VH-VL binders against FAD synthase (ribL). Designs and how they scored, part 22

Target 1, 153 residues: FAD synthase (ribL), of Halorubrum lacusprofundi (b9lsn4)
Amino acid sequence: MTRVVAQGTFDLLHPGHVHYLEDAATYGDELHAIVARRTNVTHKPAPILCAEQRRDMVAALTAVDEAHLGHPEDVFVPIQRLDPDVIVLGFDQHHDEADIAAALAERGIDCRVERASGRDPRYEDELLSSGDIVDRILKQRGSDCDGAREGQR
Key: E = the ipSAE of ESMFold2; O = the ipSAE of ESMFold2 at other seeds; V2 = 0.75 times the mean of E and O plus 0.25 times the DockQ between their complexes.

## First folded at step 10 (VH-VL; framework fv_denrakibart)

Design r5 (from m1 with heavy chain F102M; at its last look DockQ between E and O 0.87; V2 from the best seeds 0.00; counts 0 for: pae O 4.1 > 2)
Fold by ESMFold2 at other seeds, look of step 10:
Structure r5 (fold): chain C 153 residues (1-153), chain A 121 residues (1-121), chain B 113 residues (1-113)
Amino acid sequence: as target 1 above (153 residues)
Amino acid sequence: EVQLVQSGAEVKKPGESLKISCKGSGYSFTTYWIGWVRQMPGKGLEWMGFIYPADSDTRYSPSFQGQVTISADKSISTAYLQWSSLKASDTAMYYCARPYKMGDRYAFDIWGQGTLVTVSS
Amino acid sequence: DIVMTQSPDSLAVSLGERATINCKSSQSILYSSKNKNYLAWYQQKPGQPPKLLIYWASTRESGVPDRFSGSGSGTDFTLTISSLQAEDVAVYYCQQYYSLPHTFGQGTKVEIK
């Protein structure tokens, strides 16, 4: 049985997340998704939803066999526990595959590193990032700020 | 040098609680699963479950889910098996064991000496 | 759950003769991508914990004598003791570690005839 690991924040779920996890699942027999804790999200805005809720939502996706919370101090703990055969990086993740492979080898994990394909928009109104969803919400539902700015032109 | 040392034999009454221990030494305790195996008198081996001490991820055999609690204290390199209310049918030898490699898909190469639990009225 | 069934339940063999123990799994435990069978054999003597003999169906654990060998693939596995010694009197268990829950066979007691 080939074990695949995918990891990410998975905040407000969107079709990009589903595509990533479906693509990752094609690399093996069981897909484990690691959901980052807020303490591990250091290079982007903090997630809107708590880690447990994000984990539960990811676990409900058909492509995912099990979802796990990341470790609050050491992101490699759940990876070592799972001892995967393949790790699939997200399309937009800036990590170098070779650097990730080196870090895994240093920890005794014999694991292939792959990168998922990107998802093209299928609809004109489709949002494919949590940031875009947040921006749309603020634009359409953030009306309590509009009155304060009209007199400051 | 790698070894698992278990707590001593226990004689208990039905309804009492019990926590037995398994101390690991000679290896990186937090990066290996530690499992528990029951052997009832005159019977075979039954895998009860195991725990990954680094993050306390715990997996139970369906036969033991809700019947026992598996835990670990990584600061003292010790795993535990505990009952909130013992039954006479819990009378058995209990072994802890460690797989030979990190990860959950490996055979157990290191075993504790066993803890005999006797539950008598 | 993957059920592991051993045969025979008990086996009496003369010193120096061959002992053969069979283990069958209820489904394949072969990981075909790595060509690995997730099967182990253990020896247990009275009053002692189990001792690992064989893993990956045929790989001998360090310090295990050459007379112990494992074979088989998929669902059918065999432990062979080529020349039984007095110290080999024990109960032998197979175990799958392909998936959770990990499961053991019921055991095979080996005795001297």
Scores: ipSAE 0.339, ipTM 0.780, lowest interface PAE 4.1, mean pLDDT 90
Fold by ESMFold2, look of step 10:
Structure r5 (fold): chain C 153 residues (1-153), chain A 121 residues (1-121), chain B 113 residues (1-113)
Amino acid sequence: as target 1 above (153 residues)
Amino acid sequence: EVQLVQSGAEVKKPGESLKISCKGSGYSFTTYWIGWVRQMPGKGLEWMGFIYPADSDTRYSPSFQGQVTISADKSISTAYLQWSSLKASDTAMYYCARPYKMGDRYAFDIWGQGTLVTVSS
Amino acid sequence: DIVMTQSPDSLAVSLGERATINCKSSQSILYSSKNKNYLAWYQQKPGQPPKLLIYWASTRESGVPDRFSGSGSGTDFTLTISSLQAEDVAVYYCQQYYSLPHTFGQGTKVEIK
């Protein structure tokens, strides 16, 4: 049994998340997804949804065998607990594959580090990031600004 | 010295509650799973479940799910096995054990001395 | 659940003779990409906790005498005591740790004939 780990925020789910997790699942027999806690998301805006909701949505995806919450203080805790055979990074994730591999080896985890493929939009109006979804919502239904707003049609 | 030290033998009546303990020392307690294994009198070994103390992730054998509670207090390096209402059939030796490496797919190299639980009226 | 079945249930062997214990899993416990069989053997003497003898099917735990050896792959495994000593009288258990729940064989009692 090859155990694969994927990690992400997984806020407002979109086809990019599904692609990432489906691609990660091809690396082994069971896919475990680690959902970052709000306190550990420091490289981008805080997620809209609470961690438990994000975990539950990820767990419902066919590609995912189990979803886990990240540890509030040490991101390696669930990775050590799972002792995976493969970690798959997201296509755009800022982590260096070699640095991750070194940190895993230092902890005695015999684990290969891979990176998922990217996904291009397949449909004219498809949004492939949680940020783009938030931006669309704000543009169409966002907070009131003095002097301007889109019409009600 | 790496060791697991369990609480002493218990004699109980059916319907009573019980919590037995397993204290780990000489190693990083929070980064190893701690498992519980039952051995009924004259019988073999049965895996009951694990806890990972760092985040309290807990896994049960289906045979023991809902029958016992496994917990840990990482501030005192102690794991627990508890029953809310004992049955005579809970009479057994209970061992705690630790895998030889961090992760859940490793053999148990460190065992506690065992806690004998006797439940009779 | 992966069922582990040992044979025989009981074995009597003369001092200095070979003792052989078999263990069969209900499905393969070989992780082929790392070529590891997730199989352990334990020794349990009366009144004592189990003691790890062998892991990965054939790797001896430190301090275990070389008369103990493990072999097999996939679903069929064997523990061999090449020259039985008096202190080897015990019950021996196999265990898979390939997947949860981790399961033990029913045990094999080894006695001196």
Scores: ipSAE 0.382, ipTM 0.793, lowest interface PAE 3.6, mean pLDDT 90
ESMFold2 (binder alone), look of step 10: mean pLDDT 94; pTM 0.952

Design r6 (from m1 with heavy chain T31N, light chain L30F S99Y; at its last look DockQ between E and O 0.89; V2 from the best seeds 0.00; counts 0 for: pae E 2.6 > 2)
Fold by ESMFold2 at other seeds, look of step 10:
Structure r6 (fold): chain C 153 residues (1-153), chain A 121 residues (1-121), chain B 113 residues (1-113)
Amino acid sequence: as target 1 above (153 residues)
Amino acid sequence: EVQLVQSGAEVKKPGESLKISCKGSGYSFTNYWIGWVRQMPGKGLEWMGFIYPADSDTRYSPSFQGQVTISADKSISTAYLQWSSLKASDTAMYYCARPYKFGDRYAFDIWGQGTLVTVSS
Amino acid sequence: DIVMTQSPDSLAVSLGERATINCKSSQSIFYSSKNKNYLAWYQQKPGQPPKLLIYWASTRESGVPDRFSGSGSGTDFTLTISSLQAEDVAVYYCQQYYYLPHTFGQGTKVEIK
């Protein structure tokens, strides 16, 4: 049995997340998704939703066999526990594959590194990032300025 | 050197609680699964389950799910097996064991000496 | 669950003779991508904890004598003791570690006749 690991924040779920996890699943027989803790999200704004909620939503996706919380101190703890055969990076993740491979080798994890394919929008109003969803909510339902009304910009 | 040292033999009555221990030394305790194996008198080996101390991820054999609790205290490198209410059928030798690598798909290369648990009225 | 079935249940063999123990899994435990069979053999001498003899179906653990060998693939495996010694009187167990729950065979008792 080929064990695949995917990792991400998975805040407000969108079709990009689903595509990533579906593509990762094609690399093996069981897909384990690791959901990053708030304390470990340093490359972008902190997630809106708590880790347990994000984990539960990811676990419900058909492509995912099991979802795991990341470790608050050492991101490699669940990776070592799982000892995967393949780690699949997200299409837009800018991690250096050589650096990831070196970190795995240093820890004795015999695992190849792959990268998922991207997903283009399928219709004109589709949002494929949690940030875009947040921006849409703020535009439509948030306050713009003190003393200003929506639609007077 | 790598060792697993278990707590001593126990003589108990049905209905009593019990917690036995397994202390690991000479290796990175938190980064290896540690498992429990039962051997009833004159019988074979039964895998009960194991725990990964670094994050407390715990897996049970279906035969033992809900019958025992496996836990660990990583600050003292110790795993535990416990019962809330012992039965006479719990009379057995209990071993702790460690796989030779940190993943869950490896054979057990280090075994504790065993803890004999006797439950009789 | 993967059921492991050993045969025979007991075996009496003369000193210096060959002993052969069979183990059959209810489904394949061969992982083709790694070319590995997830099968171990353990020896348990009277009054002692189990001792790992063989892993990956055919790899001897450090310190295990050459007379112990493992073979087989997929669902059918054997442990062979090429020249039985007095200290080999024990119960031998196979175990799969391919899928949870990890399961043992029922054991094969080896005695001297």
Scores: ipSAE 0.538, ipTM 0.833, lowest interface PAE 2.2, mean pLDDT 91
Fold by ESMFold2, look of step 10:
Order: C-alpha cells, then sequence, then structure tokens
Structure r6 (fold): chain C 153 residues (1-153), chain A 121 residues (1-121), chain B 113 residues (1-113)
C-alpha cells in the first residue's frame, strides 16, 4: 500500500484546503495529513483554532484517512514514524522540492516529493485562504479602536 | 550491540495489575517502533501492537485493544506492557521486538529474551 | 486482517535433505511500485525468542546461513532449507507486515527424521 503525507496549518478550512487534500489523496492508497502545531507556524499570524480542533476537522474530510498533530519540537517525527512513500506539497507552498527531498534522504526516508495542483476561485466573493477569512471578519465585525470594551453583551 | 532486555518472570493472581518492561540499548530508541508479541504456552506468535516512543503514537491489534496498555518512557529507553486486571488466560511468554527501520512496515530484526507471565489462582 | 496459513504444520526431514515450508496469505502482500513482498520468516528454537531469517520474502538477514532461502510472490511463499542441519530443528513462522495488524502464520515444526 502507498502511503501519502500532506502537511499544513489547516486553520479555518476553505475549498483550497479540500482541493489540496483531495489531490494529494490521488497519489496513493492512504492519505495522512499532518496538522502543524502553533509553535511551528512562524513568520505569519498564529492560527485562530487550536491544533486539536484543526486536526479533528481535517480528519473529517472524506479524502483524509488519518490526521495527525505535528510534533512541537521536531517536525520530522511524524514523518519518520509514518515513513511515507509520497509527500505532496501544497500548490502555493514555496518550498524547494529538492531541499525537501534532501532532508528526507538524510533521515533515511525513501520518499518522492510531489506538488498538488492549484484551485482557482469558482464563485463570486469566495475566500480561499484562512487569512482572507479572518480579514473579512475583522472588516465586517471588528472595531478600529475601543472595540473589545464595546462588545460586552 | 543493539539489544532489548526485558524484565524478569512474573507469577500473579487473577485481578492483579502488572507492568513488564523492555529496555533498548545500542540504537536510537525514540526513532523506532517497538512492539509486543504474545506466545501462549505451546502456541504460535501473536502481534499485540507497538508504540513509537518519540511521540507515543500507539497501535494495537484489534484482539488486544482495550485489553492491555502499551507505553514508553523515552528518557530511559524503556517500553512497557501493562494489565490493569490480569486473567488466567494472560499466562504466556511476552516478547518485545524492534523493526529494523523506523517505519511500521518492516520485519522485526531484534527481539527481547521474553518475559514469562504466569497467572493462576 | 490478513490471514497467514502455513503448511505443513510439522515435517520430519533427514539430515542433509531439503525442507520446504509453504506460507499463503489471504490477500496479496506484494507492493508493485517498490517490487517488494512484505513477508518475513522467523526461526524459533526451543526456549529461545524468534530470530529473523528472511525479509522481503527472499532477502536473508545478516548472519543467516546460505542454506536458508525464501521465494514466492503475491500470496504464495516458500522457505527452503537446502541441507537440513541438526541445529535447524525449530518452529518456523511466516509474517506479513503489509497492513496492520501484522499477522503470523501458525508455525511449522521441523524435526529430524
Amino acid sequence: as target 1 above (153 residues)
Amino acid sequence: EVQLVQSGAEVKKPGESLKISCKGSGYSFTNYWIGWVRQMPGKGLEWMGFIYPADSDTRYSPSFQGQVTISADKSISTAYLQWSSLKASDTAMYYCARPYKFGDRYAFDIWGQGTLVTVSS
Amino acid sequence: DIVMTQSPDSLAVSLGERATINCKSSQSIFYSSKNKNYLAWYQQKPGQPPKLLIYWASTRESGVPDRFSGSGSGTDFTLTISSLQAEDVAVYYCQQYYYLPHTFGQGTKVEIK
């Protein structure tokens, strides 16, 4: 059996996440999704939802056979444990495929690296990133100043 | 140099708890699954389950899920097999074993010496 | 669960003669993309833990004598001892490690005739 790994933050789920995971699933027989811990999400805003909730939501997707929490100290722990045959990168993940392949080989993981196809917006006003969803919420429901004190109801 | 050393034989009564151990040495303990295999007296080998010590991910054979607890303490390179309430039918030899590579789809190349557990009234 | 069935349950073979043990899986354990059969053979001598002999159906573990060989693919596998020695008296087990739970055959006892 071919084991596939996909990895991401998977905060507020959107159609881009679903497409990525569905495409990744086509590379093998079992799709394992690794959900990044907050400590491993650097250089961008921390996820809104806790890791366990994000894992549970990803696990509920029909394309996903099992969802795993990332390791808080070493991102390669679940990858080594799973020893996958294929790792599928997201379309927009700007990792160097060769660098990823080299890191896997250094650790003795015999695994090919693939990249999922992209998904274009299909509907007016569709949001395809967790960041865009957050921005929309803040624009429509947030306050520029004194906001937290006025929301006491 | 790579070896698994198990705790000594146990004689117990039904209803008692028990925790037996398996200490790994000569290799990177946390980066390999370590499994447990039961052999009933005069019978064959049965895979019970295994644990990945680095993150404690644990998998059980359906026949043993809920019947035993597999755990590990990576700080002392030791895996455990535990019963909360022993039955006479738990009388068996118990082996720990390690696959030759870190993934779960590899044969067991290193075996412990076995721990005989005898449960009788 | 993948059921592993060995035959015979026991056999007696004269010293220096060939011993053949068969193992059949209830479904294929061949992974065509890697050209690998996920089958192992173990030897268990009286009073000892099992010892790995063969993995990937035909690859001998280090230190295992040349008289031991494995063959077969898919669902049908064979362990051959080309010239039985007195020290080869043991029970032999096949095991699949293709899917969890990993499962063993029931064992084949090899004796001197």
Scores: ipSAE 0.494, ipTM 0.823, lowest interface PAE 2.6, mean pLDDT 91
ESMFold2 (binder alone), look of step 10: mean pLDDT 93; pTM 0.952

## First folded at step 11 (VH-VL; framework fv_denrakibart)

Design t1 (from m3 with light chain L30F; at its last look DockQ between E and O 0.82; V2 from the best seeds 0.00; counts 0 for: pae E 2.4 > 2)
Fold by ESMFold2 at other seeds, look of step 11:
Structure t1 (fold): chain C 153 residues (1-153), chain A 121 residues (1-121), chain B 113 residues (1-113)
Amino acid sequence: as target 1 above (153 residues)
Amino acid sequence: EVQLVQSGAEVKKPGESLKISCKGSGYSFTTYWIGWVRQMPGKGLEWMGFIYPADSDTRYSPSFQGQVTISADKSISTAYLQWSSLKASDTAMYYCARPYKFGDRYAFDIWGQGTLVTVSS
Amino acid sequence: DIVMTQSPDSLAVSLGERATINCKSSQSIFYSSKNKNYLAWYQQKPGQPPKLLIYWASTRESGVPDRFSGSGSGTDFTLTISSLQAEDVAVYYCQQYYRLPHTFGQGTKVEIK
């Protein structure tokens, strides 16, 4: 049995997340998704939703066999615990595959690193990022003083 | 030297609570699952479950789910097996054991000495 | 659950002779992509905890004498003691660790004839 790990913030779920997890699931028999803690999201704005809620939403997706909270101090704790056969990075995730592979090898994790395919927009007004969803909410429901961005309807 | 050292033998009556311990030393306690194995008198080995101390992820055999509590205190490198209300059928030797590598798909290479629990009226 | 069945339940063997213990799993525990059978063998002497002998079906644990060997794949596995010694009197258990819950065979008692 091939165990696959996917990792992400998974804040406001969108079709890009679903594609990523569906693509990751094709690499094996069990897909485990690790939901990052707020303290571990330093490369972009902090998630709006708490980690437990994001984990529960991801766990409900058909492609996901189990969803896990990330560790607040060491992102490799749940990865080491799961000792997966494959880790699938998101299409646009900022991690370098070689750096991840090196970190896994240092920790004795015998694991292949892959990257999911991207999802092309299928609909004219489709939003494929949590940031775009937030921007649209602010534009349609927020005030100008909240830093409205160029967005989609 | 990698060791698992368990608490001493226990003699209890039905209905009493009990918490037995397993202290790990000589290795990174938090990065290995710690499992519990029951052996009833004259019988074979039964995997009860295990815990990953770094994040307290705990898995139980279906036969033991809801019957015992597995926990760990990583600050003192100790895992626990606990009953809220002992039964005579809990009379057994209980071993803690560690896989030879992190992850849940490895054999147990380090075993505690065992804790004999006797439950009788 | 994956059921592990050992045969025989007990075995009497003369000193210096070969002892053979079989273990069968109710489903395959071979992972072809990794070329691994998720099977271990343990030795348990009276009053002692189990001791790991073999893992990955055929890999001998460090410090285990050469007379112990494991073989088999898929669902059928064998532990062989090529020349039984007095200190080999014990109960031997197979275990699968392919899938939770991990399960042990019922044990095989090896005695001197």
Scores: ipSAE 0.577, ipTM 0.837, lowest interface PAE 2.1, mean pLDDT 91
Fold by ESMFold2, look of step 11:
Structure t1 (fold): chain C 153 residues (1-153), chain A 121 residues (1-121), chain B 113 residues (1-113)
Amino acid sequence: as target 1 above (153 residues)
Amino acid sequence: EVQLVQSGAEVKKPGESLKISCKGSGYSFTTYWIGWVRQMPGKGLEWMGFIYPADSDTRYSPSFQGQVTISADKSISTAYLQWSSLKASDTAMYYCARPYKFGDRYAFDIWGQGTLVTVSS
Amino acid sequence: DIVMTQSPDSLAVSLGERATINCKSSQSIFYSSKNKNYLAWYQQKPGQPPKLLIYWASTRESGVPDRFSGSGSGTDFTLTISSLQAEDVAVYYCQQYYRLPHTFGQGTKVEIK
């Protein structure tokens, strides 16, 4: 049995997330998704949804056999526990595959590192990021409030 | 050296609760699964489940799901097997065991000495 | 669940003779990309916990005498004791650790004839 690990924030779910997880699942028999805790999400806005909710939503996706919370202090704890055969990085992650492979090897994890394919928009106005969804909501739902602020002239 | 030391034998009545322990020493306790194996008198070995102490992830054999609770206290390097209500059929020897590597797909190289649990009417 | 079936249930062998124990899994436990069979053999002497003898179907654990050997692949596995000694009287168990739940064979009791 080939065990695959995917990892991400998975905040507001969108088709990009689904594609990533579906692509990751093709690398083996059993897909485990690790959902990052807020303490592990650096260099981008904090997730809107709590970790438990994000994990429960990811667990409901048909491509995912099991979803896990990341460890609050050591991101490698669930990876060591699972001892996967393949880790699949997200398409737009800028990490060097070799650096990730080296970190795994230092910890005794015998694991191949792969990268998922990207998802092109399938429909006009399709949103493929949690940030874009938030921006769209603010623009469309905030129009009632914008009238009160525009009087700065 | 690496060892697992279990709590002493228990004699109980049906309906009583029980918690037995398994203390690990000589290795990195939190990075190895700790499993529990039942052996009924004169019978074979049955895997009950295990726990990963670093994050408390716990897995049960379907035969034991809902029958027992497996837990760990990593501050004292100890795993536990617990019943809320014992049955006469719980009479058995209980072993804790550790796989030789951190993942869940490895053979058990270290075994505790066993804890005999006797549940009599 | 993967069912492990041992044969025979008991075996009487003269000192110095060969003892052979078979173990069959209900599904393949061979993982081809790592070239590993996820099978272990354990020895249990009266009043003692089990002791690991063989893992990966054929790899002898440290300190286990050369007379113990494991063979087989996929679904059919064998433990061989090439020259039975008095201290080898025990019950022997196979176990798969390919997937959860991990499962043991029912055991084979080895005695001196």
Scores: ipSAE 0.525, ipTM 0.830, lowest interface PAE 2.4, mean pLDDT 91
ESMFold2 (binder alone), look of step 11: mean pLDDT 92; pTM 0.942

Design t2 (from m3 with heavy chain K101R, light chain R60L; at its last look DockQ between E and O 0.88; V2 from the best seeds 0.00; counts 0 for: pae O 2.2 > 2)
Fold by ESMFold2, look of step 11:
Structure t2 (fold): chain C 153 residues (1-153), chain A 121 residues (1-121), chain B 113 residues (1-113)
Amino acid sequence: as target 1 above (153 residues)
Amino acid sequence: EVQLVQSGAEVKKPGESLKISCKGSGYSFTTYWIGWVRQMPGKGLEWMGFIYPADSDTRYSPSFQGQVTISADKSISTAYLQWSSLKASDTAMYYCARPYRFGDRYAFDIWGQGTLVTVSS
Amino acid sequence: DIVMTQSPDSLAVSLGERATINCKSSQSILYSSKNKNYLAWYQQKPGQPPKLLIYWASTLESGVPDRFSGSGSGTDFTLTISSLQAEDVAVYYCQQYYRLPHTFGQGTKVEIK
């Protein structure tokens, strides 16, 4: 049994998240997803949803065998606890595979690092990021001092 | 020297609460699971569950889920096994044990001396 | 749950002779990708905690005498004491740690005949 770890914020779930987790699952037999805490999300806007809700949504996906909350101070705590065989980075995640592999080796974790494939839009109106979803909500539902939003009718 | 030292023997009555302890020394307490194993008089070993002290992730055998509470205080390198209401059937020897490596798929290489719990009358 | 079954329940062996204990799991405990069997053997003497003897089915724990060895794969495993010593009188347990809950065999009592 090959144990795989995937990690991310997983805020507003979208098809990009599902693709990432499905692709990660192909690397082994048991997929564990680590859901980042707000305090660990420093490279992009803070998530809209609380960590427990994001974890529960990820846990409901068929590709995911178990979902875990990240550690508030040390992101490697759940990784050591799980002792995975493979870590799969998201396609656009900002970490270098070699840097992650070095950090794992320094901690004695015998683990291969891979990167998931990207997902092209499959439908013309498909949104593949939490940011795009938020932008659409603000455009369609956000208050505006000049009345109805252009292009909404 | 890597050691697990358990609290002393207990004699209790049914319905009483109890919390026994297991103190680890000589190693990085937070990076190893620490587990509890029951041995009823004249019987074999039963894995009860374990806890990862760094984040308090806790796993129980189905036979013990809801029957006991496993906890840890990482600031004093101590794990606990606790009953809210003891039964006569809780009479047993209780061992704490540590796997030889981080992760949940390793054998137990360090064992505490055991805590005898007697529940009668 | 993975059920671990040992045989025999008790075993009497003459001093200096071979003792053999079998352990069978209800499911395979072989991690084929790493070629690892998640099987341990423990020795428990009267009034003492268990002591790890063997892990990964066949790897001898540090400080354990060479007369102890483990073999087997998948579902069938064996602990062998090649030349029984007086100090080897104990109960022996197998344990799987492949999947939670970790489970022990019922034990095999070894005594001198």
Scores: ipSAE 0.569, ipTM 0.844, lowest interface PAE 2.2, mean pLDDT 91
Fold by ESMFold2 at other seeds, look of step 11:
Structure t2 (fold): chain C 153 residues (1-153), chain A 121 residues (1-121), chain B 113 residues (1-113)
Amino acid sequence: as target 1 above (153 residues)
Amino acid sequence: EVQLVQSGAEVKKPGESLKISCKGSGYSFTTYWIGWVRQMPGKGLEWMGFIYPADSDTRYSPSFQGQVTISADKSISTAYLQWSSLKASDTAMYYCARPYRFGDRYAFDIWGQGTLVTVSS
Amino acid sequence: DIVMTQSPDSLAVSLGERATINCKSSQSILYSSKNKNYLAWYQQKPGQPPKLLIYWASTLESGVPDRFSGSGSGTDFTLTISSLQAEDVAVYYCQQYYRLPHTFGQGTKVEIK
């Protein structure tokens, strides 16, 4: 049994997340997804949804055999616990494969590092990031009348 | 020297609570699963579950889920097995054990000496 | 759950003779891409904790005498004691660690005939 690990924030799920996890699953027999804690998401806006909810949604995807919460202080703790055979990076994740491999080797994890393929938009109005979904919500449901409200003092 | 040292034998009555301990030494306690194995008198070995102390991830055998609590205190390198209400059928020897490598797919190479729990009215 | 079944339940063997214990799993426990069988054998003497003898079906644990050997693959496994010694009187257990829950065989008691 080849154990595969995928990692991400997985906030508002979108087809890009599904593609990543489906592609990662093809690398082995058992896919474990690690869902990042809010405190470990520093390269983009904090997730809207709590980690437990994100984990539960990811766990429900057909491609995912189990979903796990990340560790608040050391993101490699669940990776070491699982001792996977393959880690699949997201298409756009900026980590260098060699740097990840070195970090794994330092921790005694004998694990191959791969990168998933990307997903191009298939539909004219498709949103492929949680940030784009949030932006759409704000445009359609958020306030855009700041000047009128400020002028009432 | 890698060791697992368990707490002493217990004699209890049905309905009482109990928490037994397993202290690890001579290795990096937080990077190995610690498991519990039951052996009823005259019977074989039963895997109860284990815990990964670094993040407290805990897995139970279905036959023990909800029957016991496995926990760990990594600050003192100690794992615990706990019952909130003992039954006479809990009378057994309880071993803690550690796999030879981190990860959940390895055999147990280090065993505690065992804790005999006797539950009788 | 993967059920592990040992045979025989009890075995009497003359000192210096070969003892053979079989273990069958209800599902394959072979990780075929790495050619690893997730099977361990343990020895337990009265009043003692189990002792690991063999892991990966055929790899001897450090300090285990070479009269012990393990073989088999997939679902069928064998522990062999090539020349039974007095100190080998014990109960022997197989265990799979392929997936949770990890499960043991019911045990095989080895006695001197």
Scores: ipSAE 0.578, ipTM 0.843, lowest interface PAE 2.2, mean pLDDT 91
ESMFold2 (binder alone), look of step 11: mean pLDDT 91; pTM 0.932

